# Designs tried in a protein design chat: VH-VL binders against StAR-related lipid transfer protein 4 (Stard4). Part 3

Target 1, 199 residues: StAR-related lipid transfer protein 4 (Stard4), of Mus musculus (Mouse) (q99jv5)
Amino acid sequence: ASISTKLQNTLIQYHSIKEDEWRVAKKVKDVTVWRKPSEEFNGYLYKAQGVMDDVVNNVIDHIRPGPWRLDWDRLMTSLDVLEHFEENCCVMRYTTAGQLLNIISPREFVDFSYTVGYEEGLLSCGVSVEWSETRPEFVRGYNHPCGWFCVPLKDSPSQSLLTGYIQTDLRGMIPQSAVDTAMASTLANFYSDLRKGLR

## First folded at step 11 (VH-VL)

Design k6 (from k1 with heavy chain T105I, light chain Y53T)
Fold by OpenDDE, fold request of step 13:
Structure k6 (fold): chain C 199 residues (1-199), chain A 122 residues (1-122), chain B 107 residues (1-107)
Amino acid sequence: as target 1 above (199 residues)
Amino acid sequence: QVQLQESGPGLVKPSQTLSLTCTVSGYSISSGYYWGWIRQHPGKGLEWIGSIYHSGNTYYNPSLKSLVTISADTSKNQFSLKLSSVTAADTAVYYCAREVDEYDIEGYMDVWGQGTTVTVSS
Amino acid sequence: DIQMTQSPSSVSASVGDRVTITCRASQGIYSYLAWYQQKPGKAPEPLIYAASTLQSGVPSRFSGSGSGTDFTLTISSLQPEDFATYYCQQSWSTPYTFGQGTKLEIK
């Protein structure tokens, strides 16, 4: 309960950051990715935003831990729910494929996940937690507080505005340029892939 | 072998709508990739018009967005371009192409049609 | 939009020559750069993608290098069939944009 409250508040603060504090990192296929220095680690906090042609509940159901995420997300190679708590709250473990010709080897994440109502939409947020079980074929990454806001468009209720805040420590020895490229591209591709999955 | 072929009228009058179709053979458009249109004005460079995913997701060049419609017909293995309110500036060779959709290498065109010339004239 | 500027606009060379064409992006595009060859009356054909990866079927005399904003296409030993117009294209952002082209002519 304390984790979920803190996480929610943190994401709300990110969502209130003024536009002039962000710098555009990538604009592609009706998605914009911004970045600013993170206060959580020696890296960047990313902001991504795009319109989805679907209602909030369906969009978030495709993003949150569940049976649909693996169907459309090409970067994610596995997803397991390790612990269940109250409704919309769990610990999940997921893995990602290697990137940039394996300059970035496959990663594993163990995240606390929490989905809650936000305005007329939903917030699905998460943060990495410690987990003792390790798998040698994966490097354990770490997600600092991150999440996805999804709200209906006022002028078109059948569409949703999806805004993400991501700050991932991939860990390992990776050139910063590779990290920068991978993060911006991954976020952009997330939207493109999700749009494919929602159709 | 994957092949793309453009078809449509070579002459369009000003203010009318330009309509082209790209027929894909040797590969199903439902199997993946984006499918794009690029044009080349006489003696000039290349301009990306837009791309479509077979499920219907479209992306357009903002300079042409208000005038362009791209659609796909998976049953015919075709995708089409409509450009409304044409002017002499729209005279060009129009190419359809396959746009690569793989992580880290997305966005370039690996297979092109032969191109079709469209002239806007009264 | 990201502007792509090629240099030179035209170049004259002889068979066997080493030829270098450059492409500059108005902002960083990492390695999201492709090169195309276009012969008169024909469609462009891909030569290189991801800045330095040779497209399947393309002769090894073609090579690409660079990252960020500055990129180079090199033909190590020019062959008669290589006289054509070459274009770079960035695929980092939409709209995708092309260089103005470099016409490689016989000296």
Scores: ipSAE 0.936, ipTM 0.961, lowest interface PAE 0.5, mean pLDDT 96
Fold by ESMFold2, look of step 11:
Structure k6 (fold): chain C 199 residues (1-199), chain A 122 residues (1-122), chain B 107 residues (1-107)
Amino acid sequence: as target 1 above (199 residues)
Amino acid sequence: QVQLQESGPGLVKPSQTLSLTCTVSGYSISSGYYWGWIRQHPGKGLEWIGSIYHSGNTYYNPSLKSLVTISADTSKNQFSLKLSSVTAADTAVYYCAREVDEYDIEGYMDVWGQGTTVTVSS
Amino acid sequence: DIQMTQSPSSVSASVGDRVTITCRASQGIYSYLAWYQQKPGKAPEPLIYAASTLQSGVPSRFSGSGSGTDFTLTISSLQPEDFATYYCQQSWSTPYTFGQGTKLEIK
């Protein structure tokens, strides 16, 4: 309970960071990705933003833990709900494919997930938690507070503005340029893949 | 073997709409990839015009956005380019191409049509 | 927009020579760089993607290197069929952009 409130407040803080603190990392296919140094770990906090051609509930339902995530997200290779607390929160375990010709080997994350109202839309956020069960084929990564804000687009009620904040510690020994490449490109591909999945 | 073939008029008058079609054989455009248009001006380099995914997701070069429409017809295995209000500056060889949609290597063109020359002249 | 600048604009070389063509991006693109070969009267053909990976069927005398902003295409032993114009292209950001080309002429 207190975890969800703290997580939500942290994401709202990120959503208020002034635009001059951000540096553009990538701009592709109608998505902008920015970054700034993280205060949670020695790495970057990424911000991504783009318009989705769907309403908030459907967009967030495709992002939050659920039946559609594996249909569209080409990076995510598995998703299990380990503990289900309420309809809007759970502990989930997911895995990701290798990236950059396996310079980044497959990762596993165990995250607390929480979805809540935000203005006229929704916030779906998460943070990694301790989970003792490990699997040898994966490197256990860690997501620091992260989340997706989705609100209706003011002049176009059939569209939504999707803004994400992501700060992932991939762990292991990975060249920094590979980390930087993977984070920015994965966020941009998230949008293009999601747009295909919302068809 | 995947093959792309452009078709359309070779001569277009100023202010008219240029319309080109790319016919794809040996691969279904509904099976993946983005499908793009690139042009090459006389004595100049190559310019990406835009790309489409078969479901209709389209992305355009911002310099052409208000003038260009790219569309797909999966039943004919074709995709098309319309460029409105053309001028002499639009004289070029127009290529259709298949754009790779694969993590880490996306955005290069792995198959090209032979190109079709379009001249804009009165 | 990311500008791609190639050098030289043209080069004359003899069969058997080593030829090096460079491409510089106006900002970092990591390894999102492709090279194309365009023979007279034909469409561009992919040679290299991801900065250094040869397209299937491309002779091993072609190689690519570089990351970030500075990239190189090398032909280790020039053959008569390598007479062409070469273009680099970045795919890190849209619009995708191409270098202005390097024309390779056989002496």
Scores: ipSAE 0.838, ipTM 0.919, lowest interface PAE 0.7, mean pLDDT 92
Fold by OpenDDE, fold request of step 13:
Structure k6 (fold): chain C 199 residues (1-199), chain A 122 residues (1-122), chain B 107 residues (1-107)
Amino acid sequence: as target 1 above (199 residues)
Amino acid sequence: QVQLQESGPGLVKPSQTLSLTCTVSGYSISSGYYWGWIRQHPGKGLEWIGSIYHSGNTYYNPSLKSLVTISADTSKNQFSLKLSSVTAADTAVYYCAREVDEYDIEGYMDVWGQGTTVTVSS
Amino acid sequence: DIQMTQSPSSVSASVGDRVTITCRASQGIYSYLAWYQQKPGKAPEPLIYAASTLQSGVPSRFSGSGSGTDFTLTISSLQPEDFATYYCQQSWSTPYTFGQGTKLEIK
């Protein structure tokens, strides 16, 4: 309960960051990715935004821990809910494929996940948590507070505005240029893949 | 082997709609990739018009967005281009192409059609 | 939009020569750059993608290098069939944009 409250408040604060604090990192296929230095670690906080041609509930159901995420997300190679809690909370473990010809080896994440109502839409947020279980074939990354806001478009309720805030420490010895490329591209592809999955 | 072939009228009058179809053989458009249109004005460089994923997701060059419609027909293994309100500036060789959709190397065209010349003239 | 500028616009060379063509992006595009060859009356054909990866079937005398904003296409030993126009293309952002082309002609 304390984690979910703090997480929600943190994401709301990110969502209030002024536009002039962001710098465009990538703009492709009707998705814009911005970045700014993170206050949580020596890296960037990313903001991504794009329109989805579907209602909020269905968009979030495809993003949040569940049976649909693996159907469309090409970067995610596994997803397991390790523990269920009340009020749309759980701990999940997921893995990602290698990137940039395996310059970035596969990663594993263990995140607390929380989904809650936000305005006329939903907020699905998460943060990595300490978990003793490790698998040697993966490098464990760390997600600082992150999440996805999804709200219906005012003039088209059948469409949704999806805004993400992501700040991932991939860890390991990775050139910064590789991190920059991977993060921006991953976020852009997230939208493209999700759009494919929603069709 | 994958082959793309453009077809459609080679002459269009000003203010009318240019319509082209690309027929894909040797590969199903529903299997993946994006499918794009690129044009080349006489003596000029190349201009990306837009791309489509077989499920219907389209992306257009903002300079042409208001006038362009790209569609796909998976049953015929075809995708099409419509450009409305054409002018002499739209005279060009039009190419359809397969756009790579793979992480880290996306966005380049690995297979091209032979191109079809479209002239806008009264 | 990202502008792609090639240099030179034209180059004259002889068979056996080493030829270098440069492409500059108006902003960083990392390795999201492709090279194409186009002969008169023909469609462009891909040579290089991801800045330095040779397209299948392309002779090894072609090579690409660079990252960020500056890229280079190199033909180590020019062959008669290599006289053509070459284009670079960035695929980092949409709209995808091409260089203005470099015409490689016989000296």
Scores: ipSAE 0.933, ipTM 0.959, lowest interface PAE 0.5, mean pLDDT 96
Fold by ESMFold2, fold request of step 13:
Structure k6 (fold): chain C 199 residues (1-199), chain A 122 residues (1-122), chain B 107 residues (1-107)
Amino acid sequence: as target 1 above (199 residues)
Amino acid sequence: QVQLQESGPGLVKPSQTLSLTCTVSGYSISSGYYWGWIRQHPGKGLEWIGSIYHSGNTYYNPSLKSLVTISADTSKNQFSLKLSSVTAADTAVYYCAREVDEYDIEGYMDVWGQGTTVTVSS
Amino acid sequence: DIQMTQSPSSVSASVGDRVTITCRASQGIYSYLAWYQQKPGKAPEPLIYAASTLQSGVPSRFSGSGSGTDFTLTISSLQPEDFATYYCQQSWSTPYTFGQGTKLEIK
């Protein structure tokens, strides 16, 4: 689909943003999280980066829609593939747990997901799409263009460098400090949880 | 009910490797949490050394310049610290601790060992 | 590294007094702040996590407040067993870092 080309190009553009445009939000357990104002909504585009002790294919296979994601991702509470297009793209619906003593109540997202080659690795990216069916126990959030670049680590190809770009509109009425906390900490915890899942 | 107990030599010569073990009782280290080492220099504050998850994921204080190794042995319910090339500056009380691994509250130490004094002296 | 600065370095107080100890982070840490109590010859013990939540078994005379960069530990009515050194610790970023300590002494 033409959406996949636009999505891929947008993520490549994010990956080209110069380092001096980013401000550090959190640095913990060998992960750095940065942010900058989003051009998509009144919020932030987050960047996260860290090394994974596994090869690209296995790292991305644990991130993309598939059987492994719910095994390790403590924030994600459900994942359904709603539409299949090809092996590398689908529409998925997923839900997240509440955060900060439910100041951020559980959310639901419906995303187009697309995985494609990038340099000697992979890019797994997504964006929310319109989906009219809602469920009252969740707030429907929206992911603006987002994704994960994963390439072999230079001088150590048994390891991978994982770089994510995340810009989520959580919707609802949430104090800004809670949004800021949740976005940065969730990205850092994503890495530590993924590392546990990769063994 | 959860108890942590440090063990190892109290006296280490300069340039040698300091080696300490923490034995955990009342909780299986393979069941969760991070497991960490903190030291307290004489008359000074506390310094986090590093932490390990039972599967082998480790994180270290950058200030120790790759001198430290932390490892876990789930069959013995133990985790260990090795600090290479020690000097008198490494003289401290060494504590092992359980590090909380729960969203929104991660990173504090909710159980501590009693501490073991290590003196680095010729 | 995030620097944690405690004030005062020491305080002398009487049983029954209200005591406050402050801790300042060099950058925002939201509520990722813990307090520990250390008695002489003993390991630190957790008092408060998430800036304001009491650890199980900690008496209600202890309370914590603050967010961002400025935090306070309060003992509402000092008891003889409260004479100790108190440390704050941030967990927003690694390395986890501790304040330099506040020694609380009985007059």
Scores: ipSAE 0.843, ipTM 0.920, lowest interface PAE 0.7, mean pLDDT 92

Design k6 (from k1 with heavy chain T105I, light chain Y53T)
Fold by ESMFold2, fold request of step 13:
Structure k6 (fold): chain C 199 residues (1-199), chain A 122 residues (1-122), chain B 107 residues (1-107)
Amino acid sequence: as target 1 above (199 residues)
Amino acid sequence: QVQLQESGPGLVKPSQTLSLTCTVSGYSISSGYYWGWIRQHPGKGLEWIGSIYHSGNTYYNPSLKSLVTISADTSKNQFSLKLSSVTAADTAVYYCAREVDEYDIEGYMDVWGQGTTVTVSS
Amino acid sequence: DIQMTQSPSSVSASVGDRVTITCRASQGIYSYLAWYQQKPGKAPEPLIYAASTLQSGVPSRFSGSGSGTDFTLTISSLQPEDFATYYCQQSWSTPYTFGQGTKLEIK
């Protein structure tokens, strides 16, 4: 219970970081990706933002652990819910495809996931937790506090503004330029793939 | 073998709407890829206009965004360009193209139409 | 917008020559760069993608290199069919943008 409150407060703090602290990493297909140095690890905290042509509840239902995530997310190769606590929180294990001709080999993550109200919308956030079972075909990565804020677009009630904060330690031996490429490009592709899935 | 062919009027008057259609053969536009329009101005080179996914997701060059509409008709295996309020600056060869939608190499135009010349004049 | 600048604007060369042309991006694009060949009156044709990967059917005398902001297209032994205009294109950011072109002419 207390992990969910700390996680939520951390994401709200990220959502308050002033614009001049961010540096643009990528701008493509109506998505902007920014980054700043992480306070959690030797890497970056990424911010992404773009408009979705759907209402908040449906957008977040496609992002949070659930039956639709694997239908649209081309990076995610599997998703298991390992423990249920309440309707709005769980522990999940997911895997990702190799990237950049397998310079980044397939990863797995075990995350606590928590979805809660935020203003007129929703916040779906997560953080990796300790899980002793590992599988040799995957490198175990670690997500520091991360999440998605989704609120209605004020002048267009059928649309939502989706803002993400992503803070992933991919682990292993990866050239930094490959990490930088993969993080920015996969965040941008997340939006374009989600837009396809919502249609 | 995938083929793209542009069609539409070659002469358009200023202030009118330019309308072009790209017919795709050898591949179903509902099976993937983005489908794009690029134009080539006399002596000025190539300019990306925009791209569409078959489900209707569309992305435009900001310089043209208020004037351009791209649409798809999957039942006819076609996608179309409308450019409103044309001027002489819109005189160009217009190409349709298939845009790669594969992680790590996205945005590459791997198949092009033959092009259609559009002249804007009175 | 990411500006793509090619140099030189024109190259005059003989059959059998080694030719290099360059493309510079106004900001880093990693390896999100393609090269196209366009012959007069024809559509551009794909040549190289991902900075260095040859499109299927492209002769091995063509090669691409570079990452970040500086990219090079090389033709190791120029053939008569290679006289054309060459364009680079970045796909890291939209709008996708093209270089001004490099016209390769027979000397």
Scores: ipSAE 0.842, ipTM 0.921, lowest interface PAE 0.6, mean pLDDT 92
Fold by OpenDDE, look of step 11:
Structure k6 (fold): chain C 199 residues (1-199), chain A 122 residues (1-122), chain B 107 residues (1-107)
Amino acid sequence: as target 1 above (199 residues)
Amino acid sequence: QVQLQESGPGLVKPSQTLSLTCTVSGYSISSGYYWGWIRQHPGKGLEWIGSIYHSGNTYYNPSLKSLVTISADTSKNQFSLKLSSVTAADTAVYYCAREVDEYDIEGYMDVWGQGTTVTVSS
Amino acid sequence: DIQMTQSPSSVSASVGDRVTITCRASQGIYSYLAWYQQKPGKAPEPLIYAASTLQSGVPSRFSGSGSGTDFTLTISSLQPEDFATYYCQQSWSTPYTFGQGTKLEIK
């Protein structure tokens, strides 16, 4: 409960950051990705935003830990729920494929995940937690507070505005340029893949 | 091998709608990739018009968005371009192309149609 | 939009020559750059993608280099069939944009 409350408040704070504090990193296929220096680590906090042609509940169901994420997200190669708490709260472990022609090797993440109502929509957020079990074939990455806001469009309730805040420490020895490229591209592709999955 | 072929009228009157179809052979558009339209005005460079995924997701050049409609027919293995309210500025060779959709190398066209000339004239 | 600027706009060369064409992006596009060859009356054909990867079937005399904003297409030894117009294209952002082209002519 303490973790979920703090996580939610942190994401709400990110969502209140003024527009002029963000720098555009990538615009592609009706998604915009911004970045600003993170306060959590020596890296960037990314903001991504795009319109989804589906209702909030269905969009979030595709994103949150569950059986659907692996069907559409090309970057995610596995997803396991390690612990269940309440209905919308769990610890999950997932792995990602290599990126940038394998300059970035596959990563593993263990995240606390929490989904809660936000305004007329939902917030699905998460943060990495310590987990003793390790798999040597993966580099363990770390997600600082991250989350996805999804709210219905005022003029079109059948569509949703999806806004993400991501600040991932990929760890390992990766050139910063590779990290920058990978993060921006990953977020853009997330939207494209999700759009494919929703149809 | 994958082949793309444009078809449609080569002459369109001003203010009318330009309509082209691209027929894909040797590959199912439902198998992946984006499918795009690019045009080239006489003596000029190349201009991306827009692209479509077989599920119906479309993306357009903002400079043309209000006038462009791209659609796909998976049953016919075709995708189409409609450009409304044409003017002389829309006179060009129109190409359909397959747009690569892979992480890290997305967004370039690896296979092109031969192109079809469309002239806007009274 | 990202503007792509090629240089030179035209170049005259002889068979056997080494030819270099440059493409500059108005902002960083990392390695999201492709090169195309277009012959008169024909469609563009891909030569290079991801800035430096040779398209299947393309002769090894073609090569691409660069990252960020500055890119180069090189033909190590020009062949008669290489006289054409060449275009660069960025795929980092939409709308996708092309350079204005470089016409390679026989000297």
Scores: ipSAE 0.905, ipTM 0.948, lowest interface PAE 0.5, mean pLDDT 96

